# Ledger of designs, part 2: VH-VL binders against f9vpa4r286to426

Target 1, 141 residues: f9vpa4r286to426
Amino acid sequence: VIEEIKNAERVIVIGAGTSYHAGLYFSIELNRLGINSLPVIASEYYNVRSKKGDLVFAISQSGETIDVLQGIRMMRNSGAKIISLTNVIESAIARESDYKIYMRAGPEIGVAATKTFTTQLASILFILSVLKKENLKKMEK

## First folded at step 14 (VH-VL)

Design s6
Fold by ESMFold2, fold request of step 15:
Structure s6 (fold): chain C 141 residues (1-141), chain A 123 residues (1-123), chain B 110 residues (1-110)
Amino acid sequence: as target 1 above (141 residues)
Amino acid sequence: QLQLQESGPGLVKPSETLTLTCTVSGGSISSSSYYWVWIRQPPGKGLEWIGSIYRTGDRYYNPSLKSRVTVSVDTSKNQFSLKLNSVAATDTALYYCARGYSYNEYRPWFDYWGQGTLVTVSS
Amino acid sequence: QSALTQPASVSGSPGQSITISCTGTSSDVGGYNYVSWYQQHPGKAPELMIYDVSKRPSGVSDRFSGSKSGNTASLTISGLQAEDEADYYCSSYAGSVNYVFGGGTKLTVL
């Protein structure tokens, strides 16, 4: 999925609530790395026009967040490719994604948003660290 | 406060189509935070989820009913509707409309219910 | 479709604590933290008592608590009162935007 991020004309990061905050951080750091990125609040998906060459990075712990699902459907119909970051294998969002990253958070009793956020952030930091290392490798030519 | 009210016929003949409407008051059906849901309860039995609809028209159905069910939304009337085709005696039930909540990472759960309307399938 | 298993009935005396179980599978109760409990008095619509396994809506007594372990969710009612006599239903998300209910448990206050 690293190559898809590097080669995208724009990375649209979509999420709701705490997932949006994780996505906002990801978009900010992508832009700092020179990768064009747009963070999107899932409930406002209809205000975003996507096109072929866009990559949508969808963040949903459950994989069933309806505004995220509707957003990725609209953007895929416009030619974008979809990467999902979810905690649930074979969720609706995962099934409708071209590429899938699963957060291994395990079952949650009394659901704490902080546990969800920390696993999302860890996944994002790993992706960013790989992108940073590849950027350094390219500069060493 | 938000209120949901079912309306439609109390009696439907076998093989005909049941149509029910839920009117939402004290809130907006166009909210991005909610699903709108149909649930039924046969007399003396438990609850069965029928289907859900979002403000954009996206629909999700119980697989056991999917071939016969259509749920629709009319945002201009602040209403959503259920059509159940080819009804039989086993479709006799209390039919509820409800609001499901879809926020962030959470799946809908049904926090507001209508009072229910009894539909009997008989001729 | 997955069905959730509840006992058909439970009973308790006023002031006691009781628990109602709700057993599903790894594809519903065990796979998600989206378990809800509903109270239904005779002739009334169900009322949400617990959502997200253990959270209470505003206005629901703290005598009602929820938990889960593995594939089994539990509703506990402490300080049992006559008004608690009702049917109780659990529900869980079951993937692919599907939702399942338990068969219901009739609580009798002796």
Scores: ipSAE 0.000, ipTM 0.534, lowest interface PAE 12.5, mean pLDDT 82
Fold by OpenDDE, fold request of step 15:
Structure s6 (fold): chain C 141 residues (1-141), chain A 123 residues (1-123), chain B 110 residues (1-110)
Amino acid sequence: as target 1 above (141 residues)
Amino acid sequence: QLQLQESGPGLVKPSETLTLTCTVSGGSISSSSYYWVWIRQPPGKGLEWIGSIYRTGDRYYNPSLKSRVTVSVDTSKNQFSLKLNSVAATDTALYYCARGYSYNEYRPWFDYWGQGTLVTVSS
Amino acid sequence: QSALTQPASVSGSPGQSITISCTGTSSDVGGYNYVSWYQQHPGKAPELMIYDVSKRPSGVSDRFSGSKSGNTASLTISGLQAEDEADYYCSSYAGSVNYVFGGGTKLTVL
């Protein structure tokens, strides 16, 4: 996962609702690391032109978000690789991803997906910490 | 007020293709908040989802019918259609078109229905 | 895909409360909070009565309520009236953009 992010020409972070907001944060932090990243609201996936070399980071609690699923299918068809962050194991989005990351947060019951958002952020922060560590290692060499 | 109306032949011969059209009025089929669905009900039987189509043209079909079903949309006419190939007597049913509610996901909320059209498969 | 399991029929007297069950699996009813209920009178199209397990569309009587426990969803009709006599169908999202219906329940008002 980390190598894919590092080697990507562009990281497209796609999500809906709460997941989109988590994706916004992730995208901002990636750009701060010098990784070209584009946040995409899932409902507008068709406005993004992806290509080989792009990496799609799909965030969906249920893993069944239709706009996200449609988005990753379109982008995959263009040659993009897919990493998913989902809460539900073997969800539709997860099954159609090259790499699967699971939040393991348990079921989300509330309309306000606070639990989901916090676990998404935790996962994202972990990924970012690893990326930063790798970046520091390169600087020391 | 949104209205859906099914149209097509009421009689189809076995092995032929069933074609139905749903005309939507009082609303646009291009709305991102909705998707469009076909559902059928054999006489005296329950409901069966056939397929769904999103405004973008993305389609989803019942796995049991996938090989024979094609759903399409015509935004210029504000219509969507169903084609079912190689029909048999078991395909005799009342066919409904309906509007599905979409909020991030295609949820099983069918809030507006057509009155249904009976299609009989008979030689 | 297999249909959700509903009782073939239920009956009640006017004013009573009845419950219709809808049993699925962890892949549909138990896996999602996307259970819907439809009422169908003879010769009419189904009408949405409950969505998202327990939410009621505008215009639907508050006598209709929905709940879920495990893999079983339930429709409760309180203060049963003659006009409630109809067929009732449950539906659920089943993942991977698939939808399943129950076999239907005929409600008779005695």
Scores: ipSAE 0.022, ipTM 0.682, lowest interface PAE 4.7, mean pLDDT 91
Fold by ESMFold2, fold request of step 15:
Formats: structure tokens, sequence, C-alpha cells
Structure s6 (fold): chain C 141 residues (1-141), chain A 123 residues (1-123), chain B 110 residues (1-110)
């Protein structure tokens, strides 16, 4: 996953609702690290022109968010690779993705929206921490 | 051209286990592009999805049948199989095997079907 | 999850357009864009006519079209021909890697 993010021409981060806000944070931090990134609201996927060399990072706790599914399919048809961040191994978004990251929690009812955002953010922070270490090694040379 | 052919007994006694095999020809069951499906249709009635399997053994079942169903794959014979335990008269149906696409296995997008084999559950 | 509701039968004259409805819930038809339609002639296996709500496989006539609004999907057959007389089934993804089918609609060409 980390190698794919580092080598992408552009990282398109797509999500809906609170997942979009987690993705926005991820995209901002990727740009700070020198990785070209574009955050996308899932319902507006049709406004994005993707191409080969693009990497799509799809965030959906359930893995069943329809606008995200439609977005990643369109972008994959244009040659992009898909990474998903989900909580459900057998989900539609996970199955349509080239690479899969799981938040390691089951479906949640009740407090799920708050816990889901925290888990998404933790996963994003871990990815960013690995990228920051790799970026420091690159600047050493 | 890809062909799927169901084989197995036409008559099974109540409480016994039904075993069906689907033989794939003109294509490979080991393909990373496809997954393999069992669907049944009681005579004169609608369709019911039974279960699906991928080349790696990853499998999914209809919740209403899950306690009685096993689907398996034998890549060396280019076959996949259905076992349905403890059959009853309500399991009498035409049984079809079919192909789906692995990148969209969650879709009811089954593009190739076998001809179907009638299984009757009766004493 | 819920079974999908289709009319038991529909009929039309050659050259007319007819529409077959398929009503589910927000947990299946309303929640996903994974609706398919199958045509089944007597004694034959089902044939995929529409997938992903509105897309046609190669070889399927453009007289067949699909759409969805809310929890209801629709199959429309324009320019009705005698060969269109068959049973039609809708299907939908229903979450958790589960699929549901409608009860079927018999189309009679008068």
Amino acid sequence: as target 1 above (141 residues)
Amino acid sequence: QLQLQESGPGLVKPSETLTLTCTVSGGSISSSSYYWVWIRQPPGKGLEWIGSIYRTGDRYYNPSLKSRVTVSVDTSKNQFSLKLNSVAATDTALYYCARGYSYNEYRPWFDYWGQGTLVTVSS
Amino acid sequence: QSALTQPASVSGSPGQSITISCTGTSSDVGGYNYVSWYQQHPGKAPELMIYDVSKRPSGVSDRFSGSKSGNTASLTISGLQAEDEADYYCSSYAGSVNYVFGGGTKLTVL
C-alpha cells in the first residue's frame, strides 16, 4: 500500500459524510508530504477526470456506500488503481478494490458514527506516520 | 466457448445429502477474473441463489441455507461442487451452476449458466 | 432483507412498450445500484438482459432498457415482439454478499 501511495502520480481520496472529512485530512497531509492529492466528495465523483497513474483511496466503513462504489468503478475504468479503507472484508467496495485496508472492527450500531470516524482517523494517522518516516529517509540522501 | 454442465443424481431421498458437480469447459476455474455460483429454481417457480465460490476457496452462502450448504472447488478437475444436507421435498428444484465476475462478485451479474439438472426429493 | 415484488403478469401487443416493476427496500434495490434482469423462455436457463440497473450485455437488443427510482427498478421493453414472451426476473444485491430475486413476471405478447 505505502509503495503505491508513494509512486502514484496523484492520490484521489473519495468518501461520503464523515468519511469525506477523514479523507480531506488525509489529502491535506499527503500534500504536505509532497504527494499530489485531491479530496473528492463521493456524490460528485463524476467531476473527477482520472487516468492511468492515479491512485484512488476509497474510505467507507461499511464498504457499501453506493456513491463511492460508482466513483471507484468509473475511475478504475479510466486506468486508476483502487485502495479501499473499510471495516468489512466481504464488502462490495473491498471486492472492487485492487488493495484493501481493514479497520478490524465489525459492523456497528448506535455509537458507530463517532467510533467509525476515530477508527478511520487512526488508520490514516498510521499510514501517514509510515510515509513520514520514508520521506525523512529520502531527504537524508 | 465456455460451457458449464451440472451433473449428479436426479432423485434423492429425504434427509440424505444432495451432491452436485459443475464441470467447466472452454475456460478455467482457476481464472482470477471469475467466481462460481449455484442457483436453484423449484419447478414453475422463481430463482434462489444458493452460494458462490472463488478459486481460492473463498465462499459465501444464502443465509437461509447456510447451515446445510457446502460449496467446494477442485481446480485440478476444473469443477466446483454443491453439497446440501438433510434434504426435504422443498429442495426439489432445477439446479443451475453459473459464472460471475470476481471484481463484482456482489452483483447478480451471472453471464453464463449451465442447462440445469432436475433434482427430485422423494421417497 | 426483503423479497423483491414483481407483478405476476403483464401483457402487450406487438410494437407496444411495456414496463415490468421490481420493488424492494432500502436494504437492497434502494441501497445499491446492483439490479439485474433475466429473461427465461420455457425450458431454458435464464439469460442476463440488464445489469447494474441499466446496462446491457453485448448481444442484447436496445429495445430492453432498465431504470431505478427509489426502491423500485423497472425493465422496459419497447417495440414488443412475439419472441419477448417469457418470464422475467429481477435480482438485487442485498448486502452482506446476499442476493435476492423477484418472484417473476410472465410477459404475454398478444
Scores: ipSAE 0.000, ipTM 0.473, lowest interface PAE 16.7, mean pLDDT 81
Fold by OpenDDE, look of step 14:
Structure s6 (fold): chain C 141 residues (1-141), chain A 123 residues (1-123), chain B 110 residues (1-110)
Amino acid sequence: as target 1 above (141 residues)
Amino acid sequence: QLQLQESGPGLVKPSETLTLTCTVSGGSISSSSYYWVWIRQPPGKGLEWIGSIYRTGDRYYNPSLKSRVTVSVDTSKNQFSLKLNSVAATDTALYYCARGYSYNEYRPWFDYWGQGTLVTVSS
Amino acid sequence: QSALTQPASVSGSPGQSITISCTGTSSDVGGYNYVSWYQQHPGKAPELMIYDVSKRPSGVSDRFSGSKSGNTASLTISGLQAEDEADYYCSSYAGSVNYVFGGGTKLTVL
């Protein structure tokens, strides 16, 4: 996962609702690290033109979000690799991803997905921490 | 006043293809808020999901029927259809079309149903 | 996919409360909060009574309520009436855009 993010020409972060906001944060932080990233609202996936070399980071609590699923399919067909962050294992989105990350937050009950949002952020922060450590190691060499 | 109506032959011979059409009135099948499904019920038996289709053409099938099932949508006619190949006696059932609620997902509750059409597979 | 497990039949007297269970797995009932219940009278199409585990569609009596614990969903009918006699089916999302129904429960009002 980390290597894919590092080697990607562009990281497209796609999500809906609360997951989009988590993705937005992730995208911003990636750009701060010098990694070209584009946040995408899932409902507007058709406006994104992806290509080989792109990496799609899909965030969906249920892993069953329609627009996210259709988005990653379209982008995958253009040659993009897919990483998913989902709460439910072996979900539709997870199964159609090259790399699968599970947040394992348990079932989300609330209308406002506070539990899964915080777990999404935790996962994202962990990924970011690893990326930063990798950058530091390169600087020390 | 959404209404769904199944139509097609009530009798199909074994090994032939069952074709049904659901005509939707009082609402558009092109809405993003809904997807459309086929469900069947053998006489005296329970309900079985057959397949689902979204306005974009995105479609999903029951794994037990996937190899034989094709669902399609015709937005111009406000219809969606079911084809079931190589039918057998076990395919005899009341076939329903229904509307599924898609609040950003294919959520598993169907709020509007057709009256159902009986399809008998017999030689 | 295997059907969700429901009791074949339940019975109650008018005015009583009855509960119908629907047992699945962690991949369906236990994995999602997408449980629905349908009422089917003889010769009629199923009618949605409960969705999203515990929500009632407009027009459905408040005598019908739904809940879930673990891998088991429950439909409770309070103040049982003669008109409640019907078959009841539970349904759940099963992931990967699959749906599963219970085997159905015949409710008899004594």
Scores: ipSAE 0.371, ipTM 0.802, lowest interface PAE 1.4, mean pLDDT 93
Fold by OpenDDE, fold request of step 15:
Structure s6 (fold): chain C 141 residues (1-141), chain A 123 residues (1-123), chain B 110 residues (1-110)
Amino acid sequence: as target 1 above (141 residues)
Amino acid sequence: QLQLQESGPGLVKPSETLTLTCTVSGGSISSSSYYWVWIRQPPGKGLEWIGSIYRTGDRYYNPSLKSRVTVSVDTSKNQFSLKLNSVAATDTALYYCARGYSYNEYRPWFDYWGQGTLVTVSS
Amino acid sequence: QSALTQPASVSGSPGQSITISCTGTSSDVGGYNYVSWYQQHPGKAPELMIYDVSKRPSGVSDRFSGSKSGNTASLTISGLQAEDEADYYCSSYAGSVNYVFGGGTKLTVL
């Protein structure tokens, strides 16, 4: 996952609702690290022109979000690789991903998805921490 | 008021293709809030999901029927259709079309149903 | 996919409360909060009575309620009336855009 992010020409972070906001944060932080990233609201996935070399980071609590599914399919067809961050294991989105990350937030009952949002952020922060460490190592060499 | 109506032949011979059309009135099949499904019920038996289709053409089938099923949508006619190939006696059933509630997921809320059309597979 | 497990039949007297169970697995009933219940009278199409485990569509009597625990969903009908006599089916999302129905329960009002 980390290597894919590092080597991607562009990281497209896609999500809907609360997950989009998590993705927005992730995208901002990636850009701060010098990683070209584009946040995409899932409902507008068709406005993105992806290509080989792009990495799609899909965030969905349920892993069943229609717009996210359609988005990643479209982007995958263009040659993009797919990493997913989902709460539900073996969800539709997860199954259609090259790499699967599970939040392990437990069942989400609320529409606001507060629990899963925090776990999304935790997961994202973890990924970011690893990326930062890798950057530091590169600087030391 | 939303209405769904199934149409097609009530009799199909074995090995032939069953074709049904669902005509939707009082609402648009192009709405992002809904998806459309086919469900069947053999006489005296339970319900079985056949397939689902979204306005974009995104479609899903029951794994047990996937190899024989094709669902399509015609937004211009406000219709969606079912094709079931190589039918057998076991495909004799009341076939329903229904509306499913989407809300960005294919939620199993089938809130509007057609009256159903009986399709008998017989020589 | 295997059907969800429902009792073949249940019965009750007018005014009583009955419960119909729907047992699945962690991949369907237990995995999602997308359980629905349908009422079907003879010669009629199914009617949605409960969705999202416990929510009622507009127009559905508050005598109908739904719940879930683990891999088992339940439909409770309180204050049974003669008109409640029908077949009841549960359904659940089963992941990857698959759906499963229960085998159905015949409710008889005595």
Scores: ipSAE 0.500, ipTM 0.838, lowest interface PAE 1.0, mean pLDDT 94

Design s6
Fold by ESMFold2, fold request of step 15:
Structure s6 (fold): chain C 141 residues (1-141), chain A 123 residues (1-123), chain B 110 residues (1-110)
Amino acid sequence: as target 1 above (141 residues)
Amino acid sequence: QLQLQESGPGLVKPSETLTLTCTVSGGSISSSSYYWVWIRQPPGKGLEWIGSIYRTGDRYYNPSLKSRVTVSVDTSKNQFSLKLNSVAATDTALYYCARGYSYNEYRPWFDYWGQGTLVTVSS
Amino acid sequence: QSALTQPASVSGSPGQSITISCTGTSSDVGGYNYVSWYQQHPGKAPELMIYDVSKRPSGVSDRFSGSKSGNTASLTISGLQAEDEADYYCSSYAGSVNYVFGGGTKLTVL
């Protein structure tokens, strides 16, 4: 997964609601690391032209967010590769992604997004920390 | 109040195409919050999901029926439709249209149903 | 064959509690928290009674409750009443925007 992020021409980060805010943070930090990134509100997916070489990072707690699913289908049909960050194994979004990252969050009971947001953020911070270590390695050489 | 009403022929000959239409009233078919569903129930048997459609025209089908089924949406008429090709006696059923929710998290359950229309395949 | 297994029939007397089971696999009931239950009176369309395993739509009596354990979901009806006599269907998300139903359970109120 790290190598795909580093080698992508552009990382498109797609999410809805609270997941969009987590994705926005991820996209900002990727750009600060020199990785070209575009945050996308899931309901606006059709405004984004994707191509081979793009990597789509899809954030969906349930893995069933329909605008996210429609967005990754469109972008995959244009040649992009898909990484999903979900809490549900074999969800629609996970099943249709090339790479899958699963969060450790409790069952989706009570429809409270706060616990999910912090778990999404923790996963994103871990990915960023690995990317930052790889940048240090390049500087040493 | 939201209401769904199925319409179409009650009798279809084998090998022909069944076309059904669902008219939505008291709500908008172009809402980003919902998707639209066809479900059938053969006489004396259980329910079978046929397919779903979203306002953008994106479609999802039961894998067992996918080769014969097409669903479509007409937002200007607030309607969605089912076409089932090459029907046989086994396609005789009550056909329902229904609404599913979507919101910040997609949740596949069907909260409003039409009355159902009986379609018989015979000749 | 129906994708989800339900008993063909259950019966109970007024005032009793009954439970209807719905058994699937790790690819549906066990893999998601998207199980629903529908009540269907003769000649009428199904009505949603339970969604998301255990949640009740507005207007549905609190005598109806849902749960699941592993690959099996359950609908419990407490304080059984004559009007509860109907067919009951479970449904589950099955991944990739696919949905499966149980074969139905006929509830008879004695």
Scores: ipSAE 0.000, ipTM 0.519, lowest interface PAE 14.4, mean pLDDT 82

